# VHH binders against p46559, part 8

Target 1, 369 residues: p46559
Amino acid sequence: MTAIEKFFTEKSPDSEQVLLKVIELGIDFLGGEWKNVDKSQVNVSRVHGGQSNHMFHVTSSTSATPYLLRIHRQPPSQVFTDTVNLAIFSERGLGPKLYGFFEGGRMEEFLPSKTFDVNDVLVPENSRKIGAIFPLYHSINVPVSKSRRCVHLMREWLNGYESLGGGDYEILPTTVNYSDHPKSVSIKDLNHEIDNFEKWSTEIFEHTLVFSHNDLASTNILELNSTKELVLIDWEFGTYNWRGFDLAMHLSETAIDYRVPFPPGIKMNGDLIDNPPNIQIFCEAYVEADKKLKNRSPSDPTAEVKALIQECQFFWPLTNLFWALSAMKHSLLKFENGVDLDVQARDRLAVYFHLKPRSQKIYEELSKK
Key: E = the ipSAE of ESMFold2; O = the ipSAE of OpenDDE; V2 = 0.75 times the mean of E and O plus 0.25 times the DockQ between their complexes.

## First folded at step 1 (VHH)

Design u08 (framework vhh_surovatamig_d1)
Fold by ESMFold2-Fast, scan of step 1:
Structure u08 (fold): chain B 369 residues (1-369), chain A 125 residues (1-125)
Amino acid sequence: as target 1 above (369 residues)
Amino acid sequence: EVQLVESGGGLVQPGGSLRLSCAASGFTFRSYAMSWVRQAPGKGLEWVATIKPSGSEKDYVDSVKGRFTISRDNAKKSLYLQMNSLRAEDTAVYYCAKDLYSSEWSPITYGMDVRGQGTLVTVSS
């Protein structure tokens, strides 16, 4: 526990010590109006988010800039990576403003907003808006490893599954009616699938490496109350990766409903997986935004959009293998998140094998170029 | 289909008390953290309180701490907010909100997932 975490966990938010500390932080990192704030004018309230007791909304009755204060339990690599990502996005106007960071915490902009759900992301206008945001983030040069991609995390999860006593895994889907999959897979089989997909992706899509969010589920999209603009949050999985994986991850998540009763707390929609309704408008928006950002005109806009749809289709099964491996490992850790992790793993593996033949055909066609 | 129905609001004098209720259906209530959020006239949504699935852990916005108590009845699939020592500043439409999954590993969020019609609380003499 850091000294600052101990301070905020051991003292009441309404204590004089905490009020004075948040004023000190406001003066140090924001300056201006905070220099004239009295403790009687300050309000410190807890905010729901992640581990909610580590988040505070700091306001005053004055014109001093309100801020969100995050106190880290531990300074893990994920928290450092998320903070670095937020700093870069803040500087470029692409996320909440990062007011400052210090040992054990950070200060950022509070955004009054609505969190999206599956109904919101299936609205065509919202798919267009989301598609247009991706190029803004994909064009940023982030000073982190460019070699640690989705496949490395997949191998870490699979190794963790094995280390926890995991073995052969039966594929018995609950929410999708797919039957074109093996009855079971071994750890060796799953390693082979990761290796094979990495080889294919490297051979035909290495030129598409970009800084990626890798987890753009509806819950990581905020709609601002004032402007209705969309803001992406939770960059903890942010790494360099193949562009199509990032895009396919979002598209795949639009086909999954987490609002169903537990168990299983998850339902995959096979019709949306087989025939995603907004893939065309989503890819059109991406291409148009990328074109404007790079001051380029595609020689054939229709062909470029068609190629991007094919790229998304290629990576779609890999996004399901990604979360299947996570679910397999975390099920053995008895992690509880309102979803039956074994149902999630089985259904996602069924989706992986159902879609894999399309990806293989795309690889065969593009590798001939 | 997730449904949340808030009730119990009304007109109350400063210093008075009200108890809000939320009836939940369409999901496994016992498995999700639940929150109360409010919207004052002309303002955005403000988070008020959260209760963990088991009911053991609770969080409150500082302005209501010591005055409001959040509770739940998992058998009845109901969420409650006992509001004491009410102030004019507590005037708002109150909504209950479901977490999208277990709150132990929830992403950083600045929003509230409001699905019901809400219940109006007016604190006035």
Scores: ipSAE 0.000, ipTM 0.148, lowest interface PAE 20.7, mean pLDDT 83

Design u09 (framework vhh_surovatamig_d1)
Fold by ESMFold2-Fast, scan of step 1:
Structure u09 (fold): chain B 369 residues (1-369), chain A 123 residues (1-123)
Amino acid sequence: as target 1 above (369 residues)
Amino acid sequence: EVQLVESGGGLVQPGGSLRLSCAASGFTFSSYSMSWVRQAPGKGLEWVATISQSGSYKDYVDSVKGRFTISRDNAKKSLYLQMNSLRAEDTAVYYCARGSLYKTYSGPEFDYRGQGTLVTVSS
């Protein structure tokens, strides 16, 4: 633990030491009215920020600027990506304002908001809004590695699975009724699947490389209380990647419900996987918003929308292989997050093999053109 | 319907102990993570402790680590909070809450909470 993590883990938010420390941070990083704040005027409340951070909402009865304080629980190397991404998005007005960072933590704008759930992302107007916001993030140049794409993470997870004693994996889906998959897969089989998809993606979609979220589940979408505008959060898996993977990741997550009781704490909807109701409006919104950034005009978007739908369909199985490999590794670590990781891995592998033939046909079609 | 009923609150001297209980009904208790949250007079809700469905994972707000212990009995559909070495700052209404299956940016997202039980630590 860092010195600052130890400080905040050993003391109550209402303690004099914590109140004085948040005033000190307010003065150091924000200045202004924080120089005139008495501890009796300060309120510090804990925010449920998950396993990666201790989070505090710092406010006062004065006009001093409120802030969200994140104290990192992870080693600095593991928070690097999220911190760099937030700094850039802050400067571009595409996320919470970053007020400052220091060894072991950071200060940022608190956004009064509603976190989306699976019902929200299935509303057509919300799908349109999400589709329209993606081009804003995809247009940004982020000064990070262009070689650490989704396949790099997948190989790291698969290597981790093997290192933990993992072997052949039986595919026995629980929540989807698919049978068009192998009975089991070896580590060699899974490495072959990663290599094959990387080859296909590089040959037909290398020109689509953009900085991607890679994890846009409903819970990583905030709807601002004041404006109803959307903000995308939790960029810890953010990398340069093929655009269609990022878009397909979100679409895939709209077919998964995590609100079901544990076990299994997850339910995949095969009908939504096979016939995604909002893919058309989502892709229309993306193409339109991308055009509004002065990248395209006056062309008819019909052909472009059809091409983007095909691009999303191509990458959809890869998004499921991505999380299946993560679940396989973390199941061996006995990680507990309210989801049965073995059920998740088996169902996602079943989805991967169910959708893979469509991706192969798309590759064959586009590689000839 | 979902119902959570807290008990065990009361007046205690600094350094004392209390055990809070929560009786759950109207849902499959063993299928949900459960939490304790509290609200001090004039303050917002603060998450205190969480326990996983099986009881294998427990997490606490740092100010109570080493002093409070969360536990559950799935057969009895009951949640507990053992509070030791109580401080004046622990004075609050304590709520039993059904833990959210989602984590939220803006704070704890709980489906249901009980009526609460008052804990007063006074000298």
Scores: ipSAE 0.000, ipTM 0.262, lowest interface PAE 12.0, mean pLDDT 84

Design u10 (framework vhh_surovatamig_d1; at its last look DockQ between E and O 0.01; V2 from the best seeds 0.00; counts 0 for: pae E 15.6 > 2, unsure alone 60.6 < 65, placed apart)
Fold by ESMFold2-Fast, scan of step 1:
Structure u10 (fold): chain B 369 residues (1-369), chain A 125 residues (1-125)
Amino acid sequence: as target 1 above (369 residues)
Amino acid sequence: EVQLVESGGGLVQPGGSLRLSCAASGFTFSHYWMSWVRQAPGKGLEWVATIKQEGSSTDYVDSVKGRFTISRDNAKKSLYLQMNSLRAEDTAVYYCATSPYDYLFGSYRSEGDYRGQGTLVTVSS
């Protein structure tokens, strides 16, 4: 644990030491009225809902600017990526204001808001709102690598799995009833699947590269209490990537329920995977918002929506391979996050092979055009 | 260091009333949103009610709205739950808890980090 993490986890938020530390941070990073705040005027309360950070809401009875204090638990590379991305979005008005960062933590705007859950993202109007907000983020030019896409992290996870002693992996789905998959896969097989999808994606979708969230589960969508506007958060996996992967990642996550008891703490819904109810309205909203943002008029709007649905369908299996490889590696590291990682890996691999034939047909159709 | 001690539970008939109390120590009670959470036999924790630091704002789970009232006395460092029109389904161990903001609910509707030992409420004829 970092020194700052140890400080905030070992002491009560009410302790004089903590109150003086949050005043010190307020003075150093925000200035203004914080220099006039007495410890008796300060309130520090823990905030729940963040898996990767310890979060505290720091307020006072004065006009000093309140802030959310995040103390990092996640790997340094993810912290760096998320912080850089938040700084860019903060400047564009597309995320919480970033007040400052320091070794082991950061200070940002507290947004009174609720995270979406699986019931929220299945509501058609919410699917429309999410589809409409994606183009705002996809339009941003971020000064980072355009070649380090989802497949690079997938290879890193698979190499990590192998280095930890991982071998052949049996596909025994628990929550989906798919049977159209191999009984087991080797590391060589999984590398071949990554290479094959990278080749297909590059050949038919290279023109669709945009800065992508890559992890838009319902819990990474905030609905502001006051306006009901949506804000996308937790950009630690943010990279340039094929647009359809980002959209398909969100759609795939709408078919997964994490509210089931641990173990397994995860349930995939095959009916929603096979027949996603809101894909049409989601893609319509994306195309309309993208059109408006770029001041363009498509020659065939219905064809453009149909093409985007096909793009999402193409990338859907790859999003499941992505998290399957993560789960395989992190299971060997005995990582605990309230989900049985072996159940997640097995079910997601089953989904990957179930959906792969559709992606191959799409590739064959579009590669001829 | 943070200590919460619940009292006031017992056996009551359906339609009856009970008032639960919670004595807080080891922290600045007036600075915390507070909640009552319960656990029915064989079930998980369920948030019941929450109250703002100064008592100006309250919220309740739908099943107890109009029947339960949460209140606090900051001078006495005490939290209360007045339970009226009790039903068999209200049978549970009731816990006093701190109520931090929770993004899952968009509010201070939380099961809390700090909870006491609980007080048993049995609604039975």
Scores: ipSAE 0.350, ipTM 0.688, lowest interface PAE 3.9, mean pLDDT 89
Fold by OpenDDE, look of step 2:
Structure u10 (fold): chain B 369 residues (1-369), chain A 125 residues (1-125)
Amino acid sequence: as target 1 above (369 residues)
Amino acid sequence: EVQLVESGGGLVQPGGSLRLSCAASGFTFSHYWMSWVRQAPGKGLEWVATIKQEGSSTDYVDSVKGRFTISRDNAKKSLYLQMNSLRAEDTAVYYCATSPYDYLFGSYRSEGDYRGQGTLVTVSS
């Protein structure tokens, strides 16, 4: 835990120390009316919703510009990526304004909005809106490596797991009822799985590389109060990847509920995994928006939508393998995020092996074309 | 083919008013944010104003706030800029512009991917 994290998490938001600190930050990065703000005029409230950050809404009874204070909880590498992405998006107006950043935190524009939950993303109209917004983000040219990064991260996490002393991993699903998985997997086995998907994806979907969010859970979607438009936030995993991977990542997350108040703090809905209700409307919206964005002539979207659904289905298990490997590593580090990481890993592996045969079939079909 | 044709420019005295128009074609006008940008002599391109698809949301560069009003008629595929209280510093070629992005704040503040040929506004005594 960083010093600043400790400072803001151990002290009450209404403590004199916190109030003075946020004034200091206001002065340093925003200036103006913050120079005239008294601690008695300041209000600091904790904002809930993010798993990877501590957030505080800082306001005053004056004309001083309110701001969102984010205190990082992520590793330095993720903080770096997130900060760079936010800076770019800020400059381009694709997210909140970045007011300032410092070691261990940053100041952002507070956007009056509703943060989506797992129920919100299952509303068909919201799924449509989310599908429609993806092409815009996927069209952005970000000055980072254009190589797909999901494979690299998976290997890194697996290597980390091994380095921490991890061995054969027993798959015991807790919240899902799949049985068509191996009892256990070795590090070698998992590497083989990564290799296979890398091969398949490279052969049939390499042309689909786009700048991707790679973590579009419900809590990373804001609905603006004023316009009801959606804004995607938390780009700590923002990298280039296969389009279908990014889309499938969101879709797969719609089946997962992290609001479980009791251990294990996670619940997967097998019904949603097997039969995602909104995949059609989501992909339709994507295709339509993409055509519009690219000024394409109107045409029957049926074939393209079908193809995109297939693409999402292909990458669906890979998204689960991705997070399973993360969970495996971080579990050994005793990382606490409110979720039993072993349960998450096991369940996601079960989902992976359950869906993998479909992906293989898709590969076989598309590789022949 | 996307086409934007500006009109309404001319010579005006300081304190005067002009109304610029832009006729759009070759794309679904109502789906896109529209903007005005301008280029003064010897200066770079400057964003002036933006309006969203339905016209309910507008934004302006600070120097024109309270003086300029951007509006649109989607049925006519037309964009307008009402310029009041014109100043010498408003002298520029004004361009109608559109971005392929129709729902994010950051994209509409740029010159966009498409611009017309522009219309010259000269404010001089």
Scores: ipSAE 0.000, ipTM 0.201, lowest interface PAE 13.4, mean pLDDT 89
Fold by ESMFold2, look of step 2:
Structure u10 (fold): chain B 369 residues (1-369), chain A 125 residues (1-125)
Amino acid sequence: as target 1 above (369 residues)
Amino acid sequence: EVQLVESGGGLVQPGGSLRLSCAASGFTFSHYWMSWVRQAPGKGLEWVATIKQEGSSTDYVDSVKGRFTISRDNAKKSLYLQMNSLRAEDTAVYYCATSPYDYLFGSYRSEGDYRGQGTLVTVSS
């Protein structure tokens, strides 16, 4: 734990030490508007930051600019990536303003907003808005490696699982009602699955390479209170990647209910796993927004939408394998996030193998072109 | 000793109202997300509503949105469910529970999941 994280976790947000510290940060990064602010004028309130950050809304009774303080809980490499990505999007007006960053944290614009939940993303108008905003973010040229993709993180997790003493993984028991999967998988089998999907994706979809969020769960979507415009946040998994993975990741999250108040803390909605109800509307919005953004002439929108749906369906099982491998490793680390990670890994592996034959058929059909 | 004690259930006509209460003791109530869950006769547990530690954020299962209101009083260590416009399908034993998604300032790790004895709500005739 860093010294700054320890400071903010061991002390109450209303303590004198915290109040003086946030004034110091305000002076250092926002300047003179904080210079004469007294601790009696400052409010620090904890904001729910999900699993990745300790978050605080810092305000004063003066005209000094309020800010959101993030104290990171994540590994240094993810902290660096997220901060660089925020800076790039902030400069382009596509996210919160970045006021400053320091070892272990950052300061950014507080956006009065509603954080979406899974029900919000299924509302048809919201699905359209989300689909329409993706091309804006996908069009950004981010000056980072284009070769480091989702599959590299998947291999890191699988290697980590093995190095922690993991071996053959039993897929049963599951909470989902599928039987078209193996009873267990070896590390070698899982490496083969990653290698096959990488090969398939590179052969068919390399032209779709864009800078991707890779984790657009509902909690990473803000609706601004004043304008109702959407803002995407928390880019810690951001990489260049096949756009279909990015889109399928968002769509697959509609099948997951995190509001289970008792073990295992997660429920996969079987009705949504195969075909989310919003995929048509979402893909229509993406195609139309992408055409408008690029000033393309009208084309056959039915064919383009159908192709994008197929692209999402191709990547759907890979998104489940991605989180299964994460859960397998973090279960051995005894990482706790309110979810039984072995249940998550088993269920996601079952879903992966259930959906993989569709992806294989799509690959076979498209590889002949 | 950790305890959650539900009360306020009873027999009510369709369209009626009830207010459920849950008294918590033996743990730091203000550090946990709290939920109501219910079990209808012959069915599994169904999540009803959740409220975060500070009371500012709530969520509900669709079937009760606009009819039920979850609230809490951290000073009294109490959780509440105001149930209006009750329907026959709301008949269930209602339980006060801690949430596995508990989050605390800092690196606090969640206690185990706890549930009270329940209070019966019957909506009939």
Scores: ipSAE 0.000, ipTM 0.178, lowest interface PAE 15.6, mean pLDDT 82
ESMFold2 (binder alone), look of step 2: mean pLDDT 78; pTM 0.800

